# Designs tried in a protein design chat: VH-VL binders against q9vpl3. Part 197

Target 1, 224 residues: q9vpl3
Amino acid sequence: RGKINIQRPKAPHYERARVVAVTQPKYPELPKAKSCFKTRAERTQQQQENPYNEIIAREVRNWLDHSRLVAFFHLSSITADDIFRVRVQLHKQNLHLKSYGSKIIEQAVKNTRYEAIVPLFHSNHCIVFSPDPEKTAALLRIVRRVPQMVLLGGIVEETMLSRNQLVAYAQMPGLHAVQAQLVQTLSQAPGHLIQQLQAHQNSFVQVLDVHAKNQMNEETPKST
Short names: E, the ipSAE of ESMFold2; O, the ipSAE of OpenDDE; V2, 0.75 times the mean of E and O plus 0.25 times the DockQ between their complexes.

## First folded at step 7 (VH-VL)

Design W12 (framework fv_ontamalimab; at its last look DockQ between E and O 0.29; V2 from the best seeds 0.00; counts 0 for: pae E 2.6 > 2)
Fold by OpenDDE, look of step 7:
Structure W12 (fold): chain C 224 residues (1-224), chain A 121 residues (1-121), chain B 112 residues (1-112)
Amino acid sequence: as target 1 above (224 residues)
Amino acid sequence: QVQLVQSGAEVKKPGASVKVSCKASGYTFTSYDINWVRQAPGQGLEWMGWISPYNGETNYAQKVQGRVTMTADTSTSTAYMDLRSLRSDDTAVYYCARDEGIWESYYFDLWGQGTTVTVSS
Amino acid sequence: DIVMTQTPLSLSVTPGQPASISCKSSQSLLHTDGETYLYWYLQKPGQPPQLLIYEVSSRFSGVPDRFSGSGSGTDFTLKISRVEAEDVGIYYCMQSTQFPLTFGQGTKVEIK
């Protein structure tokens, strides 16, 4: 008696196979409730714009519009306690630390001058806002001691700056100091020019005097 | 102009109290801490303590602990240092100095002009 | 308390010559946060102290480039590349790594 291979049943005789094939009940395809197979992506797209997200998006826009300093940070494994400590330090300097979802940021900056910042928000991030661009140096000093906060870039006086540009900006003397230096430099330029011009004139006069003296000496006849 | 302006010179007897004021102008008063440093005649600098106008937190040096009280009035942007039970060795110029108040970086970037306190019998 | 010791206590320098002041701490000034909190001040005659250097080697705003700070751990140095008449006064080192804040004795710099 041949070992019944349960894994590969012998195909029935051709006639039997035909009868079985024809007599198989055609069950109507169960209405694929389209709703049960909606991918997470399809479900999320149909999610009615959460009125709450609109409110938050408006808040973000308001912060962007009223801030002269905006800094973007990546957050790497930072604890709530550490965030709180940093927030206190920032707040003392009138720096406001906020965190928003990437979708909210996208919604907030859509069709605005800030749309270019969207690619910065792919991971855990936070934003620091300030009405005072002079606080850039203070911000960097605070964040320097927080390795979990990585500076990505920022906006200062409506200009998008890279990380390196922000660092450079913070090291610059204040506008007034720079202006004072400029004025000082400009005020020295005419003096230097005058000195150079006078030097050339004096040199020329000296050469002429020497020439004149030499001519006078040649005209004195050797009274033999 | 960013400045700290202190009250005038004081002459006190032993056992008396003195209150020195330090008025801040030209910056946000609550963003910086105020330190007090004294200097005896012909001597070096001695740190006395600091106060945070932001939250009222204080830290006093042990040498003056129990005799000193530092306060800050945010409405007038003025810091005060009250020193009690005065002794002859408290004779010094007292300075208020601004500290940026960022983490543990206590550097004094702005100083008052100083207040001379003389304790004599 | 951390004791700060400056050497020398007095220095007479010819204008245009370099000067060097040493500051030693009784303990390491390296904080647990990785920073070293050493500062240099200049007190000119009849004036309050003014900040020169913060965190060992950083020049404060408005401080001339002739001033430089260096050091680590317990040994620190302030250098003036070319001493000028305006540099006359008493120089103090200060530590803020541990409370209480403490100053060096001061180094009096005079011009010959």
Scores: ipSAE 0.547, ipTM 0.789, lowest interface PAE 1.0, mean pLDDT 88
Fold by ESMFold2, look of step 7:
Structure W12 (fold): chain C 224 residues (1-224), chain A 121 residues (1-121), chain B 112 residues (1-112)
Amino acid sequence: as target 1 above (224 residues)
Amino acid sequence: QVQLVQSGAEVKKPGASVKVSCKASGYTFTSYDINWVRQAPGQGLEWMGWISPYNGETNYAQKVQGRVTMTADTSTSTAYMDLRSLRSDDTAVYYCARDEGIWESYYFDLWGQGTTVTVSS
Amino acid sequence: DIVMTQTPLSLSVTPGQPASISCKSSQSLLHTDGETYLYWYLQKPGQPPQLLIYEVSSRFSGVPDRFSGSGSGTDFTLKISRVEAEDVGIYYCMQSTQFPLTFGQGTKVEIK
């Protein structure tokens, strides 16, 4: 091709990656209050920003509601030119690259079954939305050449999938009709569905913990 | 059914032009590039070029540069290859084939049935 | 242009026996992105080509595991571990590392 080309991106910047690794917890933590005592200026600024945050949070909810494929990535340092080229590649496949602040994501999924995804957004991140779950394979082929985007997991047909489950899903072309039939069968056994959702949530938390631990372990000093 | 269906056989005289159509079904037309590959009787395959229905970009093989125009109509999911100033050595079966257009990968996973173009004086 | 040379140009194989097809390129197919863009296609009699192998060794969906690809640089091989009747046709290698895309001249495989 030569039309849209990307240099092989470098690993995350050493100094920034070291700071991120130090601040990452071993397991997901409950949101913590920063302080119970705020200045007048801080209180006024928070009030002024509430309507804007809610507007963007509604946008995120709309994407989640209308996307049959959602994929979550950790995003390392990347040039504006390179991320633009990735965005064009993704957009051609009806894959929409977005990023949002963690506070906005928390607002968007508040009181929903997706609250478990909030810890993914502590660090720099991006999300890919698509109405087309069959584009999962194309997504993975595109990001295979983008080391700065590390797949964390996703949502397919409103089912949370781990990284490994999403990769397995992508390898079976033309399987979405079979997957829909499987979901219908599982819906006839409510107790089984509850156990499966709990297992997926626990697996998702485990994947996040492994990724955070692997990222911290990979941050050894190097001559650069 | 995911398929590419091409227009019927053509018989032309030298100097004429031919326009071959390739109608896509069962997939998102703008997500894939359409390549044109020809095969002279009893011979191998020769790539002619591609078009991206996503943005209209084209890339033509040098041998046919200046004589070929590739277009795509997204409203009908149809690609076209218009070859002008036909010569007897343009006699071939012309195939359209899609590729995903991802980076430098050009694997042709779906081919049309072929359109025989005969150029005879 | 990268010239792709296949050997042999034809072979007759007893059913159940292995077959091997060589494809040599006039220059390295290793792209600057670290990938090698070498493909294998089968054109069965009266049909358009169909994809067998992409990126040297990856089998396309639905391709039996008796087909395998290998190689690097300028030398590539398609192997069929046990040739079956439906494997007859002309095999082509193709490269997309550089424009224009180029094919080998083809290898005809027949059952004897």
Scores: ipSAE 0.367, ipTM 0.695, lowest interface PAE 2.6, mean pLDDT 79
ESMFold2 (binder alone), look of step 7: mean pLDDT 92; pTM 0.939

Design W13 (framework fv_ontamalimab; at its last look DockQ between E and O 0.05; V2 from the best seeds 0.00; counts 0 for: pae E 8.3 > 2, placed apart)
Fold by ESMFold2, look of step 7:
Structure W13 (fold): chain C 224 residues (1-224), chain A 121 residues (1-121), chain B 112 residues (1-112)
Amino acid sequence: as target 1 above (224 residues)
Amino acid sequence: QVQLVQSGAEVKKPGASVKVSCKASGYTFTSYDINWVRQAPGQGLEWMGWIDPYNGETNYAQKVQGRVTMTADTSTSTAYMDLRSLRSDDTAVYYCARDEGIWDSYYFDLWGQGTTVTVSS
Amino acid sequence: DIVMTQTPLSLSVTPGQPASISCKSSQSLLHTDGETYLYWYLQKPGQPPQLLIYEVSSRFSGVPDRFSGSGSGTDFTLKISRVEAEDVGIYYCMQSTQFPLTFGQGTKVEIK
């Protein structure tokens, strides 16, 4: 199994080439001579599938827009009873397990910065959505005993994270300290509030960036 | 208050069995694995196994495989470790610990107070 | 089973001076996922163990910054930059790269 680096500045050379080819928005049109002989089933299926796909794609877009945590998994063969148990356990933590076809994912993320995720869905998969990014640790504890669900990466607070970045995010020291720092800042002089939040965000980003660069050295050559 | 509270000390003869309880409070019991670790007098720590309270799955150390049964009662938020065919070298303090690691990481930040089990003839 | 070997087995330290504890594994702790699962615990007298360091070098919440971990492969080190009276106890390394989980023999740290 290979890890796919989805970090914005350096990740997408391989992925962009594949994603662009797969996500080409223009469907080929047939030459007029050839189109005169389309079967009734082909015409009916094309018309029916496109409206249904758009409805489901809007659902995915809504989940992406309203979820501060999104996690992507490869899903191997699993019984209906086992996946049901996992879904119930996740739901208790406000974690919502979903699965969608790759074409629907492509439609949902086209013209967004999330287009890089499409290659993750060429094989059997599932997605977990949640409005609660603090539930990342709970998610990872639940699925660690589900070998059929293999973590590929995710999105936290609109930032694309690799598998290792998502794990590091879930266990970073001081996550609750960021919340406490906000309260303390409001009790102090207001002039430092923006600087303190930016410093914490920079430290947070720097830790994630260092981890991502270590993964880039192991998986992908660095680019300048 | 997040805690694990274990049953009291026990004295057993060789060949008997012992069942140690570990009651969890202050957190969602089924969201974390419970591990059992023992410490012989004046010795280091030895991992015995874990149980997933949600689905009942277990993983036992080979040294105690066949003699140990780990169970969990979700209605009382209590984990149990049953060790059979006791030997003198099973004399130890037995700890339960919550595994707070994620994915492939396994580490124990929350521990019970320990239960002393003495096996003597 | 992966055998974890700690040195020294005991250490007497003047307050305020540094201390260093070595932990060596019988095989690499680099997991197939690219991470290294090595941990450090402190067991104070009469208490259960408490976590200090996870995944080689990450301090657990509430652990003072005088504790630091380092290492890779089979060789790992816990450093205490300035030993204080509250640091007395037995230090254990543990690995979770491969089941069964295994601990080092312990290093007893005392104030002299």
Scores: ipSAE 0.012, ipTM 0.523, lowest interface PAE 8.3, mean pLDDT 77
Fold by OpenDDE, look of step 7:
Structure W13 (fold): chain C 224 residues (1-224), chain A 121 residues (1-121), chain B 112 residues (1-112)
Amino acid sequence: as target 1 above (224 residues)
Amino acid sequence: QVQLVQSGAEVKKPGASVKVSCKASGYTFTSYDINWVRQAPGQGLEWMGWIDPYNGETNYAQKVQGRVTMTADTSTSTAYMDLRSLRSDDTAVYYCARDEGIWDSYYFDLWGQGTTVTVSS
Amino acid sequence: DIVMTQTPLSLSVTPGQPASISCKSSQSLLHTDGETYLYWYLQKPGQPPQLLIYEVSSRFSGVPDRFSGSGSGTDFTLKISRVEAEDVGIYYCMQSTQFPLTFGQGTKVEIK
């Protein structure tokens, strides 16, 4: 008596198999409720624009439009207490630390001049806003002591700057100092030119005088 | 122009009090701390303490603790230093100096012109 | 209190020559945050002090490049590559690593 393999039942005789195949009831396909098979992605796409997100996006836009200094940071693992301390330091300098979701940022900057910042917001991030571009140096000094905040880039006076460019900007003397230096440099240029011109003239006159003296000495006949 | 302007010279008797003012202009007053430093005639510099105009927090040197009170008026952008129970060794030029107040970095990038306080019997 | 000791206390220099001032602290000025809070000031005759160097080696805005600071731990140096007449005054080192803030005795620099 052959061991009944329950895992691989012997195929029925060909005639029996045909009858079984033809007599199998065709059950109507149960209406696949389209709603039960929507992927998470499809469900998320149909999510009605949360009016709250629109409000927040508008807020972000408002900050961008009224800020002369915007700095973007990556946030690594940081405690709430540390963030609070940083916020206090920034606030004292009229620097405003904000955090927004990537989707909100995308919505806020869509079809605007700020659209180029979207790639910076792929991970945990924060933004610092200020109406005063002169606070860039203060911002960098504060953040320097916060290793959890990594500078990615920023916007100063409507110009997008890389991390290195922001650092360079912060090290630059103020506009007035640069202007003063320029004026000083320009004021010295004519003096140097005059000095050089005078030096050449004086040298030429000296050479001529020497030549004249030599000629006079040759014309004095040795009165033997 | 960014500057600190101090009150005029003072002559006081031993045991009296003196109040020196320091008016700030050209910058946001609450963004910087105000320090007081004194210099006795022909001597070096001595730090007395600081005040944060933003929150009113103060830190005094132990040598003047109990006799000094530092205050700040944000409406007038003016800092005050009140020194009580004056002694002859308090005779000095008193300076107010600005500190950016960032973390634990204390450096004075702006100074007042100084106020001479003379304590004589 | 951290004691700051400057050497020399007086220095007479010929214009155009270099100058060097030493500042030693009684304790390390390395702060727990990894920074060293040493500063250099110049007090010109009849004027308040003015900041030259912050955090050991950083020049303050407007300070000429002839000024340089160096050092670590307890030993610090201010160097002037070419002394000018305008550099006359008293130089002070200051520490802010620990309260109270303390200054060196000062180094008087004069022109020969």
Scores: ipSAE 0.755, ipTM 0.883, lowest interface PAE 0.7, mean pLDDT 89
ESMFold2 (binder alone), look of step 7: mean pLDDT 92; pTM 0.938

Design W14 (framework fv_ontamalimab; at its last look DockQ between E and O 0.03; V2 from the best seeds 0.00; counts 0 for: pae E 15.3 > 2, placed apart)
Fold by OpenDDE, look of step 7:
Formats: structure tokens, sequence, C-alpha cells
Structure W14 (fold): chain C 224 residues (1-224), chain A 121 residues (1-121), chain B 112 residues (1-112)
């Protein structure tokens, strides 16, 4: 049952609501007299052509294009105050928390490489932008303490990552460290090859030496 | 007969938990909400919260928030109130009461007989 | 929270005489839906509360005509025209306009 709330009208009990819903007369759609006020849908369509939305969409695109780290979050019942606190914490790490409407996001990423992110924005969401992909770990640390922010996924170095992949990325050593390790590993490969080649040569020399010794022993006459 | 029958008296130590049951009969269990009201000895009535057996929705009074869990089993038409971290001031008679949801009435027209919970060291 | 204040807290009445109990709320109990959600309950000795009056003035089914409720806004009254022995108990007003639900302190009615 719907309990008493401070809003009007009073919501009917769920059983009553069901009965009402089933018994509602289906009225024929009133002929849309063209002269009548634009339907909400028509108004909303006209709002899509709002120059302001275009400007904001461009802004979003700019953020996407200039960010090396982008993280997408679902917001679950978060207060403005909580958002502000998180924003401050993120800002200290050069992480920028932004929130945009779903329509704006759609417009911004339409016909771009980012179009795949549109399904993530069906509900209340926020985006964190950063020019530094190394801040992924810091981002995750901060948002871990905010249960209202649910990580959905992100973009790192132009690669779309799932939630789990982002977590894994944050745990990896920096790109430069990994590259250095790779270089070290590759640099050791020739040394190992040389050792293996030398080992074969040494083995061959040993076999020859044994053979030579055996021949010398056969030539020593048994002095009777 | 339309009635709510509650579980028997409980004696608990401080820090323990108590679970009181309220079995409904004679009406459609999911059509009404169950409220819990307690009464300390010689004191007035205190509303603790409600549960909708239909969808499991609950609303708890702030005073007991975090310590109380209300549940409803539709298969047995039984509502449960679990109160944790019991204190001496939790000593009371606990009542379940039906709220007339389907009739769009917000009164308690049916009450259980009450369950005495005593918290003593 | 809405505080419900009952007066008096105890009342001794001679059988056949009228009784009146006042209930005042700290806030208006008029809900945005236009209804006033004030209720009166009687708790007889050793029994759970029972509904007497709902929404200020409506008698619940089975409640005798001698019981009447009145009031508006923040001031409410329960009247018993002729008190009977069976009317002994504690009377409570309750508001259901705002969460949490709150009760008055109770008024104990006794027979002289």
Amino acid sequence: as target 1 above (224 residues)
Amino acid sequence: QVQLVQSGAEVKKPGASVKVSCKASGYTFTSYDINWVRQAPGQGLEWMGWISPYNGETNYAQKVQGRVTMTADTSTSTAYMDLRSLRSDDTAVYYCARDEGIWDSYYFDLWGQGTTVTVSS
Amino acid sequence: DIVMTQTPLSLSVTPGQPASISCKSSQSLLHTDGETYLYWYLQKPGQPPQLLIYEVSSRFSGVPDRFSGSGSGTDFTLKISRVEAEDVGIYYCMQYTQWPLTFGQGTKVEIK
C-alpha cells in the first residue's frame, strides 16, 4: 500500500490502483487539432534543437577528446552535498566530475568513436575526466568510499574498459614501468641465446678432449 | 475469524535479539500492511514501523532504525519483527496491528494480543 | 516529529456522566489531500488498543453512539456522552498525517 505522503494527490492502495487501471475507459485519441498546444513530446523535440544543448554537447566532446581517463558512474540516491564533497576530493587529484543529461551525451557522441557509451547513460549518472591515466587508482580509491557512486566503466587511452578492466588497470604498474620491464626482458634474450650457443660449444670441446685422451692411451706400448 | 496471533512472551538479556511473530488469519494477508507498536510498562504507545507484505516495503521509526528488521512471509501469512541489541528500555509489550490498505484507510483496525518482551540482566 | 499532547492524563467519571478528552498536535494534522488523519483508540485493561474514531469524527464499526470525535487543525476532542463501566481504560489519540506516527500520552479513564 502506498502510505501517506506529503504530496497530492493521495496515491490509491495498490489493489485499488490495479482495478482502476484495468477499468479505465479507453477514450479515443482526441483529434489532435493542429491548433492545440504542442504536446509535451513536440515540445521536447523542439528542445532538441536548443542551441544551448549544442553548446553543452560540444563541451562534452571536448572533455572526451582531451581526457586520457574517463570514468562513468551511476548515481544512486546521492545528495548534492555528497556530490560536492566528492567533487572536491576528485579535484584535488586533478579529476573533474561532470554531470550531463542523457540527451546531451547522445548528441555529443553521435557519429563518434564514443557512441558505444550511450547505453550507460539511461539513468542518473556522472562522468569523471582526467588528462592523466595514472590517476585511475586515485579515482577508484576515492569513489570506493562513496557507495552512491557505482562505477560502470571507462575509457583509458582511447580504449573502452569495463568496470573490472578498470580495476585491473589501476592495479597494474605504470605504462613506463611495464615498458621498461619489457625492454629488460628483450635485452636479456640475446644473452641467453649466447649462453646456449656457448654451452653447445663447450660440450663439443669436452667430447673432443675425451676422444683425444683415449687415442693417446691406445698408443702407449705395454712395456713388457 | 479475522485475527492476528502473536508469539509468546520472551525474556532476553541485554545485547541479545528477539524475534516476535504475528500470524494473520481470516483475511488476505497481502492486502493489508502490518504495523508494530510497543508499549513499555506503564507507558504510552510507540510506533516502531510498518511492512507491506505485498512488496516487502518497510518504514522504520528513527528511534529503532538500525536495530529493527521487519519481514513478512506470505506463505504462512506471518509477519516478523526482529529487534537487535536489546536494552532494558526495550522492555515492553509489542503489538502488531493491521493497516487497512485496500480500503484506503489509515487506521489500525485489527491488533494482535501483544507479546511481552522483558530485557533483564 | 509531531507531538501529541493529551489532557487530562487521568479522568475519574461517575457512571452516566459525560467525559471529554483533548488532544493537541504540535503541527496541523490537515494533510495535503484534504483529510485530517487523527485517530482515537481505547485500550482496555489487559487488552490491545481498539479503534474508536478515525479521521477526527468518524466512528468505527461497532463503536457505540455515545462516542464522538471533533476538532480541526491542531485541536481535537473525544467525547463520551454517558460513561459506562465498559469504557474504563486508556484513551490514545494518534496522528497519521506525517511520519513517524505518533501517539498521545494516553488518558486513563476510571469510574468513581
Scores: ipSAE 0.009, ipTM 0.490, lowest interface PAE 8.6, mean pLDDT 85
Fold by ESMFold2, look of step 7:
Structure W14 (fold): chain C 224 residues (1-224), chain A 121 residues (1-121), chain B 112 residues (1-112)
Amino acid sequence: as target 1 above (224 residues)
Amino acid sequence: QVQLVQSGAEVKKPGASVKVSCKASGYTFTSYDINWVRQAPGQGLEWMGWISPYNGETNYAQKVQGRVTMTADTSTSTAYMDLRSLRSDDTAVYYCARDEGIWDSYYFDLWGQGTTVTVSS
Amino acid sequence: DIVMTQTPLSLSVTPGQPASISCKSSQSLLHTDGETYLYWYLQKPGQPPQLLIYEVSSRFSGVPDRFSGSGSGTDFTLKISRVEAEDVGIYYCMQYTQWPLTFGQGTKVEIK
């Protein structure tokens, strides 16, 4: 059973996050930081004293309204150099790393369908926004080497996804790619078709479920 | 200062073991993999394996599989390579090198100074 | 394992003259992700290796522009447009496309 001629695999960083979430003996602790991110307490105090909280909340609403991918992370201590490198790598993929106080998030999502996200901000956090839901896999690949960022969940096409659902979404081919795989599979021998369908059954169901729930801001073919 | 500092030279007898340390400083230890590469006297470079300090995952070269254990201590920012059942052909300079995969490309941008291990036989 | 073959194994160069080192792999270094993981390292006398070129043709930070890499598939070349005294050492190509990582046997470059 020797290793021969295999492509280089690496464990994703979010596997560490699963272990931490299961084995943590207490609720998420306040990070100790040498980073550009302030502690949660410091951010809350500064935001309460800032007369421009509604301006910042408006920025959050704008990001939520224009982002088809939103991912929420718990953030532990990180150096300024490391967070800058992470922000640059994410930005190359049209992924935008932001952090806001929990009071600002609550103010921003008040009276919107996104009020359900407020509990995710009980601890120090960061948010990644993108107009490109297809970038979910790229996001997870980039953060796999950033143990300071622990995935909590996300929003894809205006549908709230749990951590596990978002990971599963990232592993699925896009809707166009799923349709292409079905055409390719149907063109193959019957035995091969059965194997391909069995391998894709959960992925296919998840893609169709996400597509249906999004109410498709994209155009839908007209009936009749 | 960003650096990898390795433990000092070792002289061992065949059948013994050696544990080489590689202490990282000046960067986030858990964000990079540590690779181990050795160079026998007068020969080229031979990759031995890597460890992720993030989750402890390892991948070993087949030639040393079963005799090597790579570990990382995140509290001290130190990686270790433990080579057991030493043979005379294990005489080499052992390097640790960090792997900058997630940030840019998969390459060794920082190397330790090397640790000479001599197996007398 | 991917075998990396360098030629020549030794190169004696007059200062200021160009040098060229070939690296051939036993199979394509094009990874399924579309990238080619071929690297060049220089090991100066008494020092650990240092990175010169990553991903075929990209110069690492601080590497003089007299160094250039090229190639694709299985055939790769490192060129030094004018060799200087500090370029003395052993040059290695390395592949990172698949496990195990493998190096060429090295090319010793020295000044006449």
Scores: ipSAE 0.000, ipTM 0.418, lowest interface PAE 15.3, mean pLDDT 75
ESMFold2 (binder alone), look of step 7: mean pLDDT 91; pTM 0.921

